# VHH binders against q07589, part 21

Target 1, 356 residues: q07589
Amino acid sequence: MSRILVIGAGGVGVITALSLWLKKESDVSLVVRSDYDRVLKHGYTIESCDYGRLEGWRPHHIYSSVEDAASAADNQGYNYIVVTTKNIIDGPVNSRVSNIIRPVLEKNKELHGPQLTTHILLVQNGIDIEKEIWAEFPREQYRYTVLSGIQLIGSTKIGSGHISQVGQDHLSCGAFDPQDAAAIQAANDFVRMYSNEGQNFVEFDPRVRYSRWKKLLYNAAINTSTALVGLDVPRCLEFGVNKKSTEIEVFHPAMREIIAIAASEGIIIEEEFITMFTEITRKKVFKPSMCVDCEKGQLMELEVILGNPIRIAKRNGVATPTLSILYNLLVLVQAKLKERKGLLKFDEKTATLVDE
Short names: E, the ipSAE of ESMFold2; O, the ipSAE of OpenDDE; V2, 0.75 times the mean of E and O plus 0.25 times the DockQ between their complexes.

## First folded at step 12 (VHH; framework vhh_8fcz_2)

Design a3 (at its last fold request DockQ between E and O 0.54; V2 from the best seeds 0.00; counts 0 for: pae O 6.0 > 2)
Fold by OpenDDE, look of step 12:
Structure a3 (fold): chain B 356 residues (1-356), chain A 121 residues (1-121)
Amino acid sequence: as target 1 above (356 residues)
Amino acid sequence: QVQLVESGGGLVQPGGSLRLSCAASGFTFSRYYMNWVRQPPGKGLEWVSGISSSGGSTYYADSVEGRFTIIRDNDKKMVYLQMTSLKTEDTAVYYCAREYYWGDSYTFDYEGQGTQVTVSS
């Protein structure tokens, strides 16, 4: 039986753990940081459109930290690490994915050496998010694969130990390296272990890079713009000059730039998605996740959604005038958030950033 | 496997009416927003209409607002598009599309062959 450690006990993480647990093909561990005591004592209350209402639910194991999870592995390591936290590379150091998973990777290595391959599933937004892990953990020293998880789910932590899932879980899993047979197999295995027929939706993704670029059409254009201005999508559209400027001057150009960047890598994203993504949300009053994060004073997944694409563009000689403006303005917004959180210090006397 | 099969297209005169149907299978139909999209000759894909999972909310492109009506039957796993006051510019291949977006991004599946609607005098 595969041992799976889920890291991130938000709405996404808890439902992820629940899905695995319900399938009964995995030993499921969940790292619960802030609500550990409550969850330990009372379990989770989960209201799920997929699975109904659960009271007092717990996975097989709950840990207060990744370190504790690693320590508790006894003589058995973890086969999978599922990371459901937001990828915020410019956030606190301890929030970096490489640092989050390190205790478990080290423990697995210690226990089993080359006999255990750890499969790291990144259920996160953005592009090039796997590169951090590849850079931090040399393959000659560590045995692991990195898997892509693209999840669309309406799930939120609404209280301590309380999860509300109002949108069906859609998970697409694949290998970041399309030539990595072990990763491909691991992704397929995960799909199997995760699939609850009639409840959630999960599928193997043979085109991880394509899927991530496609998703970035929306995230890089609409998520970012709405976050910047603090408006829902319909207001963004209606408040534009002649009710057209937001679409014509911001959304579409940004999406086209994403398409161009993908194309520079030989990945062809259909242009039909540009119009479709805009129109489908035109009459739906909602704020994208990045906008909500920003409003809540939470750091945004800015680097993985805009920073990395722009870096790729620069490397490949693709012009990104729209994305660049969005990015550079949001960098300032992010900095503002960091300052409020005490992650960034500015000296007003000298008008300079305080060096740590 | 997700399947979407469109039907009901045809040739109609301007001002006429058509009713399109889409039969869905291979997924929990009642949990998904459903949409109609169309591809006019020589043009890209255009979103036409959407309907919420429960059918309680409907959405229309400005170009079809007031003329088209989207309806769904979750028991039959069907989505319909009633088209009235058809115009020549409504000529297109129409596709049914499954939508899912929960929090961060939209995605669509339109795997059907589509149904041809031709509005001509």
Scores: ipSAE 0.027, ipTM 0.372, lowest interface PAE 4.7, mean pLDDT 91
Fold by ESMFold2, look of step 12:
Structure a3 (fold): chain B 356 residues (1-356), chain A 121 residues (1-121)
Amino acid sequence: as target 1 above (356 residues)
Amino acid sequence: QVQLVESGGGLVQPGGSLRLSCAASGFTFSRYYMNWVRQPPGKGLEWVSGISSSGGSTYYADSVEGRFTIIRDNDKKMVYLQMTSLKTEDTAVYYCAREYYWGDSYTFDYEGQGTQVTVSS
């Protein structure tokens, strides 16, 4: 039986733990920070379009911190670490994935040395999110794989210990390194352990890099633009000059730049998706998630969605005039959010940031 | 395994009608938006029409609105495209596509061979 630690108890993390728990093929632990005492005492209330209504539900184990979860892994350790938190590289240092997972990797190494391979599943948006893990944990010293999870799910925490899932659980899972046989096997095993046939959709993704670059067309061009201006997609399109300038001067050029960056990395994304993503969103009155995050005062996943592609572009000599403008304006939006959260202070007497 | 099987294409004269069908399997059909897309000869893929998971909302490209009707039957796991007043510009291979949109992205997947519609006089 695989021992799985799910990190992040938002809507995604709780449903992830529930799906694994329902399959009964794994031992499921969940890190529950602020809700720990309530969940310990009362369990979760879950209203799920896939799994129905549950009252008083808990996974096999809950912990108030990753450090506590790691300490509880006496002679057993964890086979999988599933990270469902937002990856906000420019946020608080304790939100960096390498720092979050380190206690578990160190404990697994102490307990088992090379005999236990730790499978790190990143259920997070963006590109190059695996690079920090590879840099921080040399493979000569640690036995691990890094897996990609692209989760399309409509699940949110609507109160302490209360989860509402209104969009089907849809997970694509694969290996970041397509030549890593252990990672490929671990991804396929996770698909099996997560799959609840007829209730969710789970598939192995043989082309993780392609999938993440393709998703980035929408995220880097549309999600970001709506966040910058606080508008849904139809309004962005209708309010443009002649009802055309947004798609012609913003969405399409940004997507073209992403395609060029992907190509410089050997990933070919079909140009037809530029018009396709524009057309499928044109008449759907929804605020994309980054726009909603800004509306709620939450930090954006700006670096993994825009910063990282632009850094790749600079390294490879690819021009990104549209993405660069979007990024630099969104850096200002992110600074506004940080200031309101107390993570950034501006001294109006000196007109300078207060150094920390 | 996700399967989308298109049928109902053919040769038709301008002004004519056709009804395309798409049989879906390998996923919970009623949970996904479904779409029709097409690829005209020598051109890229074009979105044609979409329908919400419940069927309560329908969407059309401006070029086909008023002429095409998208319909779904969740019990039979089918999506249809009723095409009328066909024009030579409608000549294309038509695919049905499953739409992923939750959270922060849209994408399509189309798994079938498509069905050829040829409008010619």
Scores: ipSAE 0.414, ipTM 0.771, lowest interface PAE 3.6, mean pLDDT 90
ESMFold2 (binder alone), look of step 12: mean pLDDT 85; pTM 0.854
ESMFold2, fold request of step 14: ipSAE 0.015, 0.179, 0.062; ipTM 0.511, 0.642, 0.568
ESMFold2 (binder alone), fold request of step 14: mean pLDDT 85, 84, 85; pTM 0.861, 0.855, 0.858
OpenDDE, fold request of step 14: ipSAE 0.021, 0.021, 0.020; ipTM 0.315, 0.373, 0.377

Design a4 (at its last look DockQ between E and O 0.51; V2 from the best seeds 0.00; counts 0 for: pae E 6.5 > 2)
Fold by OpenDDE, look of step 12:
Structure a4 (fold): chain B 356 residues (1-356), chain A 121 residues (1-121)
Amino acid sequence: as target 1 above (356 residues)
Amino acid sequence: QVQLVESGGGLVQPGGSLRLSCAASGFTFSRYWMNWVRQPPGKGLEWVSGISSSGGSTYYADSVEGRFTIIRDNDKKMVYLQMTSLKTEDTAVYYCAREYTFGESWTFDYEGQGTQVTVSS
């Protein structure tokens, strides 16, 4: 039986753990940092459109930290690490994915050495998110694979130990390295272990890079723009000059730039998605996740959604005038958020950033 | 197995009307947003209309707003597209598509075989 550690006990993480638990093909551990005492004592209350209402639910194991989870592994390492936290590379150091997973990787290595391959599933937005892990953990020293999870779900933590899932879970899982047979197999295995027939949707993704670029059409253009201005998508469109400027001057150019960047890598994203993404959201009054994060004073997934694409563009000689403006303005917004959180210090006497 | 079967297409004169139907099976129909998309000759796929899971919210592309009406019957697992004031530019193969959308993330994960709509004088 596979041992799976889920890291991130938000709406996504808890439902992920629940799905695995319900399938009964995995030993499921969940790291619960902020609500540990409550969850330990009372379990979770979950209102799920997929699984109904659950009271007092717990996975097989609950831990207060990744370190505790690692320590508790005894002679049994973890086969999978599922990371459901937001990828904010420019956030607190402890929030970096590499730092989050390190205790478990180290423990697995200690316990089993080369006999255990750890499969790291990143259920996160953005592109090139796997590179951090590859850079931090040399494959000569660590045996692991990195898997991509693209999840569509409406699930939110609405209180301590209380989860509300109003949207069905749809997960696409694949290997970041399309040539990694072990990763491909691990992704397929995860699909199997995660699938609850008639309840959730999960599928293998054979084109992880393509899928992530495609999603970035929306995220890099609309998620970012809405975050910047604090408006829902319909207002962004209607408030534009002649009700057209936002679409023509911001959304479409940004999406085309993403397409161009993908193309520079040999990934062909269909132009039709530009029209589809714009039209499908035109009359839907909602704020994208990045916008919501920003409004709540939470850091944005800025680097993985805009920073990395722009870096690829620069490397490959692709012009990104629209994305660059969006990025550089949002960097300032992010900095503002950081300052409020005490992550940045500005000295007003010298008008300079305080070097830490 | 998820299945979507479109019907109701045909030849109609400009200004005419057609009603498309889509029969859904193999999934919990009432949990999903449903959409109509179309592919004009020589063109890519174009979104036409969407309807929420409950049917309480409907959405239309600008090109069809005021002319098309999307309706669903969750008991029958049907989605319909009433088309009026049809134009030559509405000529396309029409598909019903199951939508999975939450926030900024969405996909059409299943589509039918399509039904041909031809608007010609």
Scores: ipSAE 0.033, ipTM 0.513, lowest interface PAE 2.7, mean pLDDT 92
Fold by ESMFold2, look of step 12:
Structure a4 (fold): chain B 356 residues (1-356), chain A 121 residues (1-121)
Amino acid sequence: as target 1 above (356 residues)
Amino acid sequence: QVQLVESGGGLVQPGGSLRLSCAASGFTFSRYWMNWVRQPPGKGLEWVSGISSSGGSTYYADSVEGRFTIIRDNDKKMVYLQMTSLKTEDTAVYYCAREYTFGESWTFDYEGQGTQVTVSS
């Protein structure tokens, strides 16, 4: 039976833990931070379009921190670490994924040495998100694989210990390194452990980098633009000059830049997706996740969605005029959010930044 | 495993009619939006029509609006494209596609072999 630690108890993380728990093929632990005491005493209330209503639900184990979860693995450790937190690499250092997962990797190594391979599943947006893990955990010192999870789900925390899932769960899971046979097997095993036939959909993703670059067409062009202006997609399209300028001058050029960056990395994305992503969202009145994050005062996944592709473009000599404008304006929005959270301080007497 | 199997294509005269079918399996069909896309000879994919998960909302490309009707049957897990007043420019391989909805991104996939529609006099 696989031992799985899910890190992050937002809408995505809780449904991830629930899906694994319902399959009954794994031992499921969940890290629940601010809601820990409430969930310990009363469990979760979950309203799920996939699984129905649950009251008082908990996975097999809950912990208030990753450190506590690692400590509690006195003689077992974890086969999988599933990271569902937002990847805010420009945020506090304790928000870095490598720092979040380190206690578990160290404990697994202490308990099992080379006998246990730790499978790290990143259920997070963006590209190049695996590279921090490879850089921070040398393969001669740690035994692990890195897996990609692309989860399309409409699930949110609507109160302490209360989850509302209104969008159907679809998970694509694959290996970041397509030549890593152990990672491929671990991804296929996770697909099996997560799949609840007739209730969710789960598939193995044989082309993780292609899938993430393709998803980035939407995320880097539309998710970012809506966040900048605080509008849903239909409003962005209708409010444009002659009802055309947003798609012609912003969305499509940004998407073409992403396609060019992907091509410079050997990934060919079909150009018809530019118009398809625009058309499937044109009449759907809701705000994408980055826009919602801004409205809630939460930091955005700006660097993994927009910063990383721009850095690749600079290295490879690809022009990104549209993406660069979006990025630089959103850097200011992110700084405003950081200031509100006390992570950044501007000294108005000197007109300078105090803490960078 | 997701499967989408298109059928009903064929040779038809301009002005004629044809009904395409798409049989879906391997997912909870009633929870997804469904679409038709086509690939004309020597061109890339073009979006044709879409239908909401309940069937209550339908959408069409300008080039086919008024001539094509998209229909779904959630009990049979089928999507149809009723095509009338066909033109030679409607000649293409037609694919049905499942639309991912909600969450952090939208994507659009097709998986079948498609069905050939040829409009020729």
Scores: ipSAE 0.058, ipTM 0.553, lowest interface PAE 6.5, mean pLDDT 88
ESMFold2 (binder alone), look of step 12: mean pLDDT 84; pTM 0.865

## First folded at step 13 (VHH; framework vhh_8fcz_2)

Design d1 (at its last fold request DockQ between E and O 0.63; V2 from the best seeds 0.00; counts 0 for: pae E 5.1 > 2)
Fold by ESMFold2, look of step 13:
Structure d1 (fold): chain B 356 residues (1-356), chain A 121 residues (1-121)
Amino acid sequence: as target 1 above (356 residues)
Amino acid sequence: QVQLVESGGGLVQPGGSLRLSCAASGFTFSRYYMNWVRQPPGKGLEWVSGISSSGGSTYYADSVEGRFTIIRDNDKKMVYLQMTSLKTEDTAVYYCAREYYWGDSWTFDYEGQGTQVTVSS
């Protein structure tokens, strides 16, 4: 039976743990921070469009920290680490994925040496999110694979120990390295362990890089633009000059730049998606998640969605005038959010940042 | 395995009517938005119409609004496109597509062979 540690107890993480638990093919542990005592005593209340209403639910194990989960590994370790936290690489150092997963990797290595391969499933947005893991954990010292999880779910924590899921539990899972047979097998095994026939949709993704670059057309152009101005997509389109300038001068050029960057990495994305993403969103009064995060005063996944593509573009000699303007303005928005959260200090007397 | 099977196309005169059908399988149909997309001769794909998972909201491209109606039947796992007042520019292969949200992003699948609609006199 696979031992699975889910890290992150927001709407995505709790439903991930629930889906695995319902399948009854894995031993499911969940790291629960602020709600730990409440969930330990009373369990979760879950209202799910897929799984129904549950009262007092808990996975097989809960822990208040990753360190505690690693210490309590029963001398057996974890086969899978499923990371469902937002990937904010410009955020606090303790929130970096490599730091989050290190206690489990070190404990697995101590317990099993090379006999246990740890499968790290990143259920996070963005491009190049696997590279930090590869850089921090050399293959001569650690046995692991890195898997991609693209979760299409509408699930939110709406109170202490209370989860509301209104959008389908839909997971695409694949290997970041398509030449890694162990990773491919682990991804297929996870699809099997996560599938609840008639309730969710789960599939193997044979082309993880293509899928993430294609998703980036929307994320890097529309998600970012709406976050910058605090408007839903229809308002962004209708408020433009002649009701056209937003799509013609912002959305489409940004998407074209993403297509060019992807092409410089050997990934071909069809140009027709530029128009299709605009049209499917034109009349849906809906604020994308980055816009919502910004309005709630939460940090954005700015670097993995926009910063990383721009860094690839610079390395490969691809021009990104539209993406660069969006990125540099959003860096200022992110700094404003960090200042509000106490993560940056500006000295009004010197007009400079304080290095603390 | 997701499967979308389009039917109901044919040859029709300008001003005529036609109803397209799409049979869906391999996923929980009632949880997904559904769309119609078309490919005119020698052109790329263009979006035509969409419908929410419950059917409570419908969306149309400007070029077809008022002439086309998208309908779904969640019990039968079917999507329909009722087309009226057809014009020669409506000539295309029509595909139905399942709409995804990728995290908080949109994309969609279209995999069927499509159904040919030809409007000519």
Scores: ipSAE 0.466, ipTM 0.793, lowest interface PAE 3.1, mean pLDDT 90
Fold by OpenDDE, fold request of step 14:
Structure d1 (fold): chain B 356 residues (1-356), chain A 121 residues (1-121)
Amino acid sequence: as target 1 above (356 residues)
Amino acid sequence: QVQLVESGGGLVQPGGSLRLSCAASGFTFSRYYMNWVRQPPGKGLEWVSGISSSGGSTYYADSVEGRFTIIRDNDKKMVYLQMTSLKTEDTAVYYCAREYYWGDSWTFDYEGQGTQVTVSS
């Protein structure tokens, strides 16, 4: 039986753990940071459109930290690490994915050496998110695969130990390295272990890079823009000059730049998505995730959504004037959030950042 | 396997009406927003209309607002698009599309084969 450690106990993480648990093909561990005591004592209350209402639910194991989870691995180790936290590389150092998973990877290595391959599933936004892990953990020293998870789910933490899922879970899982047979197999195995027929939807993704670029059309253009201005998508559109300027001068150019970057890698994103992503949300009053994060004073997934694409563009000689402006302005917004959180210190007397 | 099958397209004169149907299978229909999108000749995909999971909320592109009506039957796993006052610019292949909210964005993950709607005098 596969041992799976889920890291991140938000709406996504808890439902992920629940799905695995319900399938009964995995030993499921969940790292619960802030709500650990409550969950330990009372379990989760889950209102799920997929699985109904659960009270007092717990996975097989619950831990307050990844370190504790690692220590408890015993002789079996973990086969999978599922990371559902936001990927904020410019956030606190301890929040970097490589640092998050390190205790478990080290423990697995200690216990089994090359006999155990750890499969790291990143259920996160953005592009090139796997590179951080590859850079930090040389393959010569560590046995692991990195898997992509794109999860479409309407699930949120609505209270301590309380999860509400209003949208069916849709997970696409694949290998970041399309030539990695072990990763491909691991992704397929995960799909199997995760799938609850008639409840969630799970599929293997053979085009991880394509899927991520496609999603970036929306995230890099609309999610970022709305975050910058603090408006829902319909207002962004309606408030534009002649109700067109936002679409024509901001959203479409940004999306075209994403398409161009993807093309520079030989990945062809269909042009039809440019208009589709705009139109689909034209009449839906909601704020995208980055906008909500910003309003809540939470750090945004800025680097993985804009930073990395722009870096790829620069490397490949693709012009990204729209994305660059969005990025550089949002960097300042992000800095503002960091300052508020005490992650950046600005000395007003000297008008300089305090070097830590 | 998720399947969406559109029907009801055809040739109609300007000002005429058509009713499109989409039969869904292979998934829990009542949990998904459903949409109609269209692709005019030589143009990209355009969103036309959407309906919430329960059917309580409907959405329309400005170009079709007041002329088109989207409805769904969750028991039959059907979504419909009633089109009235059709215009030549409504000529397109119409697709039924399943929508899902990712928490940070909306997108379509499945579409049918499409049905041709031609509005011509």
Scores: ipSAE 0.024, ipTM 0.462, lowest interface PAE 4.8, mean pLDDT 92
ESMFold2 (binder alone), look of step 13: mean pLDDT 85; pTM 0.853
OpenDDE, look of step 13: ipSAE 0.019; ipTM 0.317
ESMFold2, fold request of step 14: ipSAE 0.233, 0.012, 0.120; ipTM 0.673, 0.465, 0.622
ESMFold2 (binder alone), fold request of step 14: mean pLDDT 85, 85, 85; pTM 0.856, 0.857, 0.853
OpenDDE, fold request of step 14: ipSAE 0.018, 0.023; ipTM 0.368, 0.459

